# Designs tried in a protein design chat: miniprotein binders against q53ft3. Part 56

Target 1, 195 residues: q53ft3
Amino acid sequence: MFGCLVAGRLVQTAAQQVAEDKFVFDLPDYESINHVVVFMLGTIPFPEGMGGSVYFSYPDSNGMPVWQLLGFVTNGKPSAIFKISGLKSGEGSQHPFGAMNIVRTPSVAQIGISVELLDSMAQQTPVGNAAVSSVDSFTQFTQKMLDNFYNFASSFAVSQAQMTPSPSEMFIPANVVLKWYENFQRRLAQNPLFW

## First folded at step 19 (miniprotein)

Design ta14
Fold by ESMFold2, last read:
Structure ta14 (fold): chain B 195 residues (1-195), chain A 97 residues (1-97)
Amino acid sequence: as target 1 above (195 residues)
Amino acid sequence: SDREELIELAERAAFKLEMALQWLGDGDPEFAKRIIEYAIRLLREIEELATTPEEEEIVEQAIEAAQEALQLLEQGKPDEVEEILQEAIELLEELIQ
């Protein structure tokens, strides 16, 4: 239902579902992470009147999880970027993940998403200024993803003279990828929400 | 004291109205309405704690602004709400001072 992205890492799309209404992503090497993006995959929306509270968790000195509310995602705002660099030693807050058996790897932080009523979410207060503006963060995230994909695909480009025959493989001309990149980038600049 | 509690509630209400503005700017008026509804609940608690005519007048004006913003959102007019919520926030900042 959800995805989780950290710059320089593969996107996670397979959250660990720890309850009917609770989802978790592991964040290994969390001390090197400054920002995390949480987004809905788009296949399963929240039920009417509901949304998602997004939490960050890290182990304290006793190995116990400390959970902090980062903010929210909803059907109307299905993605958000959160700054976590300043949260790795703060106090915990009230949270819905206690008393559950959540599988944990030592020294791993987590992103938790709890599906809740919008009325309940409205009463909750996120820690500090973890959330970033949706319009600017969506545009920055999307531009970085476009650049990452284009640079990756382009790094494998070869001319026809450089190719060895491989009849069992399918190939895409490099100009197709470039045209897609240019078109998407232009549409994003005209309307960041064209998708 | 009642004044210290009033200030704490006013800070919390102002935070919620700022949050509602962010969610309106992000294009989610449904969640923004829920946040404003909660802010109105905080403002009514402030109203019960107000002891001076100045405090009573300020909180009454803030409630009226927040209620107007909520009605405009229910009418599908989110573009008209920003200045109204900013006025409510400024009133709350006056209470805090």
Scores: ipSAE 0.717, ipTM 0.896, lowest interface PAE 0.8, mean pLDDT 81

Design ta15
Fold by OpenDDE base, second read of step 20:
Structure ta15 (fold): chain B 195 residues (1-195), chain A 97 residues (1-97)
Amino acid sequence: as target 1 above (195 residues)
Amino acid sequence: SDREELIELAERAAFKLRMALQWLADGDPEFAKRIIEYAIRLLREIEELATTPEEEEIVEQAIEAAQEALQLLEQGKPDEVEEILQEAIELLEELIQ
């Protein structure tokens, strides 16, 4: 039902179901994690009128889990990006996962998803700064990636007069790359989630 | 005090309305509706705590704005909702000052 993604790590698609309505991902070496993406796999939607509350848990100085509400996912917004790097020193609240004896190691954090009524979710307050404006962050990321690619590709640009015959190589006109870049920028501006 | 409680509720209501705006931007009007509905409940509690005619008027206007926003969403007009919710937030900010 859910997936979890940390940059530079393999995607997790097999959550541990700890209850009928609760799912948990383990995040080893959580100290190195800045952002986590939680997303629905698209196989099973939330029931009507329900969504998912997304929690983060890290061990406190006593080794006890500290749970914090990061935000929400819904059928309408099936993915979200959360910043967790700044939460490591925060005050935790005891919430839906607190009573569960989940075997924890000191270096392992957890993402918990609780399937809840939307009306209940609407009453909850996520911790500050956890929810990343997905649109802005993604747009910025995508723009950086596009710029990087364009800069990389353009560094190889040569005039026709400068070309060395290489029959085994295919050449793409720089205008094609530029046109692609411009079209992509336009699409991104229209809908940052067009992909 | 009643005033402190009023301020706390107003801050929460404003937060919820901002959250609703974010969820509208994220393309989930259904959850946004639920958030607005809850915000209206908070506003009703604030209304009960209001002690001055000015406070009562501000809260009433915020309720009207939030209700209008909800109606527009139900009508499938999310584009018209942002300005109205922003007005409601500004009213709440005025109430907190």
Scores: ipSAE 0.743, ipTM 0.919, lowest interface PAE 0.5, mean pLDDT 87

Design ta2
Fold by OpenDDE base, second read of step 20:
Structure ta2 (fold): chain B 195 residues (1-195), chain A 97 residues (1-97)
Amino acid sequence: as target 1 above (195 residues)
Amino acid sequence: SDREELIELAERAAYKLEMALQWLADGDPEFAKRIIEYAIRLLREIEELATTPEEEEIVEQAIEAAQEALQLLEQGKPDEVEEILQEAIELLEELIQ
């Protein structure tokens, strides 16, 4: 249902479902993370009248989780970027995840998504400066991710003449990757929230 | 005090209306509607705390603006909502002064 993306890391599409209405992503080495993207996979929409409250948790000095509301995702806005780097020193509250016995490891933060009524979400107040609302920021972030992927993939590019038989491996033409990249950029330019 | 409570509620209502504007800009009029509906509830609470005719008038105008915004959203006219919500926010700012 949900995905989580950190720049420079693999996308996470398998959230731990800790309750019927609650999903958690683990973020190891969270101190190095500035921004997190939370997005719907597009496979399962929120039920009518419902959305997702997005929380961030980090261990406090006592090792207890500190939860903070970052913002929201909805069927109408299925993705959002959150800045978490500045939240590490903030005051947290016990939110829906606080009552759950989630195994935590030191240095691992968590993104929690709680499926809630839109009316309830409307009454909640995210922590300040967590939500990156600028379309430009989102576009820039996504572009960086795309560039990273393209650079990574292109580093493995070989000419037909350079190819050695490897029956166990599948090969994708570099042009396919390029076309995907170009198409993605085009879609991003048209609607930064298309995915 | 009642005045302190009024100010706190007004700040919260203004924040919610600003949030509604952002969600409209983000392309989610449905959630924006829910936010505005909540803001109206806050405005009704403020109305009950108002002690002067001037405060009552300001809050009433803010409620009318917010309600008009909801109607426009229900009519599928989100482009006309921004100015009205901005007016409501300005009214609330006046109330806080």
Scores: ipSAE 0.778, ipTM 0.931, lowest interface PAE 0.5, mean pLDDT 86

Design ta20
Fold by ESMFold2, look of step 19:
Structure ta20 (fold): chain B 195 residues (1-195), chain A 97 residues (1-97)
Amino acid sequence: as target 1 above (195 residues)
Amino acid sequence: SDREELIRLAERAAYKLEMALTWAADGDPEFAKRIIEYAIRLLREIEELATTPEEEEIVEQAIEAAQEALQLLEQGKPDEVEEILQEAIELLEELIQ
């Protein structure tokens, strides 16, 4: 139902469902992460009158989770960018996850999504400086992700003359990646929230 | 004191109106409307605490602005809500001073 994206990492699309209305993504090596994108995959919308409250959790010095409300996603705004770099030593906030027994390691944080009534979400207050995406910030973040992928993929490009036979391995022509890059960039310029 | 509680509610209402302004600008008018509706409930609590004519006039104007913002969202005019919500926020900041 949800996706989670961090710059320089593969997108996560398989949230751990820890309750009927609660979903979690693990963020290993969280100290190196500055921003996280949370988004709906588009296959299953929130029920009418519902949305998602998005939380960030990291282990404190005792290994106990510290949850902080980052913001919200809704059917009308199905993605958001959150800055988490300033939160890794912050105070916890009120949250609906309770004292859940979520297995953690010292370097793994979590993103939690709680499906709730919009009226309840309206009364909640996100922690300060956790960015709720603006169009400009989202566009800049997305453009950096796009460039990162293209530069990474391009660094492995070889000509057919340089290739060796590898019949059990799959290959993608470089022009397919370039077409994807150009198409994505054009669509982003037309609608920064298209994805 | 009643003045301290009025200031606390005004700060909270101003924050919610700023939040609604962001959500209206980012294109989810239904959620923005629910935030404004909550802010109006806070403003009505402020109205009960107001003891001077100046305080009463300020909160009344803030309620009127918030209600107009709701009407603009109902009409599909989220671009026009920004000025009106900003007016309400500035009125509440005057209460806090």
Scores: ipSAE 0.656, ipTM 0.875, lowest interface PAE 1.1, mean pLDDT 80
Fold by OpenDDE base, look of step 19:
Structure ta20 (fold): chain B 195 residues (1-195), chain A 97 residues (1-97)
Amino acid sequence: as target 1 above (195 residues)
Amino acid sequence: SDREELIRLAERAAYKLEMALTWAADGDPEFAKRIIEYAIRLLREIEELATTPEEEEIVEQAIEAAQEALQLLEQGKPDEVEEILQEAIELLEELIQ
């Protein structure tokens, strides 16, 4: 039902279902994570009148889990980006995961998604800085992804004179990548949700 | 005190209306409606705590604005909701002063 994406890491599509209405992703080395994308896989929508409350859990100084509400996903907004950096000093909120015996490794944070009534979700208050304004954050995320890709691709760039003949390999001109990048940026600027 | 509670509720209602703005803009009018509906409930509680005609009028106007926003969302006009919700938020800010 849900996926979780951390920049530079493989997408997670196999959440641990800890209850009928609760899903958990493990985030190793969470201290290096700035943003998390939570999204619906599109296979199973929320039931009518329901959505998902997205929580983040990290160990406090005592090793106890601190859960904080990051925000929400719904059928209408099936993905969201959350900034989790800096939440370490935050206060815990009421969370639906407290009663669950979730085996925690102290070095592993968790993203929890609770399927809840929209009416209930409407009454909840996310932690202030977690919900990245969708457009700016998405733009930033996308830009970062693009930059990362460009940097990666460009690191392999060689001039034609430097090329070793490899007839079995296909080559993409760097200018094509750049053009793609520029076009993508333009489209992103026009409509951050163009994809 | 009743005044402190009124202020607390007003702050919460304002926050919820701001949240509704965000969700309306993000393309989920259904959730935005639910948020507005909750905000209206808060506003009704504030109305009960109002002690002056001026406070009552402010709250009533905020409720009307919120209801109008809700209607616009129901009509599929999320782009028109921002101004109205902002008005309601400003009214609540006035109430908190």
Scores: ipSAE 0.763, ipTM 0.928, lowest interface PAE 0.5, mean pLDDT 86
Fold by ESMFold2, fold request of step 21:
Structure ta20 (fold): chain B 195 residues (1-195), chain A 97 residues (1-97)
Amino acid sequence: as target 1 above (195 residues)
Amino acid sequence: SDREELIRLAERAAYKLEMALTWAADGDPEFAKRIIEYAIRLLREIEELATTPEEEEIVEQAIEAAQEALQLLEQGKPDEVEEILQEAIELLEELIQ
């Protein structure tokens, strides 16, 4: 349902579902990560009146997870970029991942997505420093890039008639993500400020 | 004290109105409306705590601005909410100071 992207790494498209309404991605070697992109794959939209609260979790000195609300994704805004470099020593917040309060490997953080009512999400407050730095042009550029990726990837979507019959599922070829990544790298090399 | 609680609520309401401004601009007016509705509930709580005519006037104006922003979003006019939401935020910043 969701994807998770870190610059210089392969995109993750297979979240661990830890509850009916909760999904998790592992982020190994998280201390080297500055930004994380969370996006909907477009296969299953949120139900009407619902969206996703996005959390970041890292292990404290005892290996216990500290969860922080980064922000949200919705059907109307299905992708977001979060800066996590300033959060790796922050305080935890209230969160719906109580079942994940177990000792973690010290170098691995997590991104959690909780599917919730929009009314509940409206009352939640993301932690500071999760927003991209205050440059509007950078934020708008990056959102346009994410929208461009979504439009490009979705143009390769296949119906069930084009794949092994599976009427409850939609699939995209993994090569779509690779093509996007290669194009992005080429454009970045030509103009490092384009993203 | 009532003043300290009023400031805390005003800071939260201002944050929510900033959030709503961002979400209206990003093209999700439904979520923006829900955020504004929550902000109005916070403003109603501030109204109950207000003890001076200045505080009462500021909160009343902020509520009216937030309600106008809601109306504009319901009319399909998200481009018109920026100025009215900024007005509400500035009123709350004045209340905090």
Scores: ipSAE 0.649, ipTM 0.872, lowest interface PAE 1.0, mean pLDDT 79
Fold by ESMFold2, fold request of step 21:
Structure ta20 (fold): chain B 195 residues (1-195), chain A 97 residues (1-97)
Amino acid sequence: as target 1 above (195 residues)
Amino acid sequence: SDREELIRLAERAAYKLEMALTWAADGDPEFAKRIIEYAIRLLREIEELATTPEEEEIVEQAIEAAQEALQLLEQGKPDEVEEILQEAIELLEELIQ
């Protein structure tokens, strides 16, 4: 349902589902990470009236997780870039992941996504200004690239009903990423500022 | 104290109105509306704590501005919301000082 991207690493598209409404991505070697991108794959939207609260967790000096609310993703804004480099010494925030038995390691942080009511999300306050402003040229380009990929990939989404035998699931043809990459690369070569 | 709580609520309300501005500008007016509705609830709590005519007038004006922004979003006019939300935010900043 979700993707997680760190510059210079392979995109993660297979979140660990730790509850019906909670998903986690591991971030090994998190101390070298400055920004993380969280996005919806476009195959399964949030239910009506719901969205996703996005958290960052890192192990404290005792190895205990410290969770911080980064911000939100919704059907209307399905991707976001978060700066995490300044959060590795911050205070924890109220969070829904509780005392779940998630494996701890000293060098692995986590991105958590909790599917919640929009009314509940509206009452939550992200720690600091973790969400990155899209007015920076590089950040704006990255956001537009993600929006372009989301719209392209979702236009190829196929329900599993059309591909029997699991009709309740959505799928994207395997070559969609390559098609997107080729189209985007061609347009960028023709107009480096087309975005 | 009531003044300290009023300031905390005003800071949170101003933050939420700024957040609503961002979400409306990013093309998600539905979430922006829910944020404004929460901000209005905070403003009504501030109204209960207000003890001077100046505080009461400021919060009343902030509520009216936030309600107008909500109406603009309901009418499908997210491009028109920035000025009125900024007015509400400035009123809250005056209250905080």
Scores: ipSAE 0.651, ipTM 0.872, lowest interface PAE 1.0, mean pLDDT 79
Fold by OpenDDE base, fold request of step 21:
Structure ta20 (fold): chain B 195 residues (1-195), chain A 97 residues (1-97)
Amino acid sequence: as target 1 above (195 residues)
Amino acid sequence: SDREELIRLAERAAYKLEMALTWAADGDPEFAKRIIEYAIRLLREIEELATTPEEEEIVEQAIEAAQEALQLLEQGKPDEVEEILQEAIELLEELIQ
């Protein structure tokens, strides 16, 4: 349902589903990360009237997780870029992830996505400066993200003759990914903040 | 105190209206509407805390502006809400002074 991308790293498309409505990505060596992109894969939309609250979690000096609300993704805005580099000294906020039985190492942070009612999300307050405001940084990051995603997806492309029967899996034609990429590039060129 | 609560709520309402403005511009008018609806609820709470006719008038004007913005979004006119939401935000800033 969700993907997570850090510039210069492989895209993550397999979130750990920790609950029916909660997904988590691990971010190793999080101290070197400035920005993270969270996006919907486009396979499963949010139910009507629902969206996603996006949280960042890092270990404090005692190894306890500190959670902060970064922002939101919705069906209407299915991707977002967040700056996390300046948040590492912030105060913890209320979060829906509770005490997770996730093995945490001091160098690993997490991105958490909670599927919630839009009405509930409307009442939440993201931490300041989490949203990327710099158009130039945003554009560069977006291009890297798009390239990374396209390369990743394309690496799994096989011809029909090469396909191994897997009736339990869903397949997306490569031309769909290409079309998406082209459309995204076009929109980005027109308005870097279209998303 | 009631005054401190009024200020807190006004700051929160202003923040929410700013969020609504951003989300309306970002292409999700539906979520923007939900944010505005919540802001209106906050404004109603502020109205109950108002102690002067001037404060009451400011809050009422902010509510009217927020409602107008909501109507515009419902009409599919997200490009027209910026000015109105900005007016509501300015009213709340005046209220806090």
Scores: ipSAE 0.762, ipTM 0.927, lowest interface PAE 0.5, mean pLDDT 86
Fold by OpenDDE base, second read of step 20:
Structure ta20 (fold): chain B 195 residues (1-195), chain A 97 residues (1-97)
Amino acid sequence: as target 1 above (195 residues)
Amino acid sequence: SDREELIRLAERAAYKLEMALTWAADGDPEFAKRIIEYAIRLLREIEELATTPEEEEIVEQAIEAAQEALQLLEQGKPDEVEEILQEAIELLEELIQ
């Protein structure tokens, strides 16, 4: 249902479902993370009248999780970018994940998505510094993401002569990836919010 | 005090209307409507706390503006709500001063 993307890291599409209406992504080495993108995969929409509250959790000095509301995703706005680098010293807010015994490691932060009524979400107040306000920040994040993906994909590139028969695998020409990358960069330059 | 509560609610209502403005323009008009509906509920609470005719008038005008914005969203006109929501926010700022 959800994906999570950190610049320079692989996309996460397998959230841990900790409840019927709650999903969690683990973010190892969270101190190096500035921004996180949360997005719907497009396979399953929110039920009518519902959306997602997006939370960030980091361990406090006592190792206890501190949850903060970052913002929201909805069917109409299925993706959002959040700045988390400045949240490390913040106070925790009321969160829907507190009662859940989620296995945590001290170096791992979490993104939590709670499926909630839009009416309930409307009453909530995100932390003020979580919203990415600048198009520039978004562009930089996206560029880093693209570079990471391209580098990752390119690392698997082999010539046709180097290919070994693998009938169970599908192969994509490297040129396709390059074209995608170039097209994406062009679109990003034209409109950073083209998606 | 009632005055302190009025101010608190007005600040919250203004914040919600600002949020609605953002969600109406670049987000989800449906969610924006829900935010405005909540803001209207807050405004009704403020109305009950108002002690002067001036405060009552300001709150009533803010409610009217919020309702108009809501109607515009229901009509599929998110581009037209900005000015109206800004008006409502300004009214609330006046109330807080």
Scores: ipSAE 0.764, ipTM 0.928, lowest interface PAE 0.5, mean pLDDT 86

Design ta20
Fold by OpenDDE base, fold request of step 21:
Structure ta20 (fold): chain B 195 residues (1-195), chain A 97 residues (1-97)
Amino acid sequence: as target 1 above (195 residues)
Amino acid sequence: SDREELIRLAERAAYKLEMALTWAADGDPEFAKRIIEYAIRLLREIEELATTPEEEEIVEQAIEAAQEALQLLEQGKPDEVEEILQEAIELLEELIQ
């Protein structure tokens, strides 16, 4: 139902369903994360009159989870970017997530999505500056994400002579990735909302 | 105090109207409507706390603006909502001063 994307990391498409209406993504090494993208996969829409409240949880100095409402996703706005870097010292808010047996690894945060009534969501107040609403901020984030991806992918580039034969594996030429990157950047520059 | 509560509610209502403006612009008029509806409820509470005719008038105008915005969204005119919601927000700011 949901996906979670952190720049430079693999897309997460398998949330842990902790309740019928609650989903959680683990974010290891959360201190290095500036932004998170939460999006609907498009397989299952929200029921009529419902949406998703998106929460961020990080362990405090005592290892207790601190939850903060980041914002919302809906059928009409199925994806959102959230800045979490500045929230790591914030105060906790009310949240619908109970005491989850979260592997209390001090370095792991969580993104929680709660499926709720839009009317209820309307009454909630996200933490300030969490939702990236500006096109400029979005563009900057997207560019950083793309750069990070390209750098990461390029770090694994090998020459044909360096390749270990693996007949069962498919290989993508590095130039294809580069071409994609260049094309994407061009499109982004022309229209940040082209996608 | 009642005055403090009025101010608190007015700030909250203004925030919600700003949020509605954002969501209307982002292409989810449905959620924007729900936010506006909630803001109207807050405005009704403020109206009950108003002690002067001036305060009552300001709140009434804000309610009317919010209702108009809601109607525009129902009509599929999200582009026309911004100005009206901004007016309502300004009214609430006036109420708090």
Scores: ipSAE 0.765, ipTM 0.927, lowest interface PAE 0.5, mean pLDDT 87

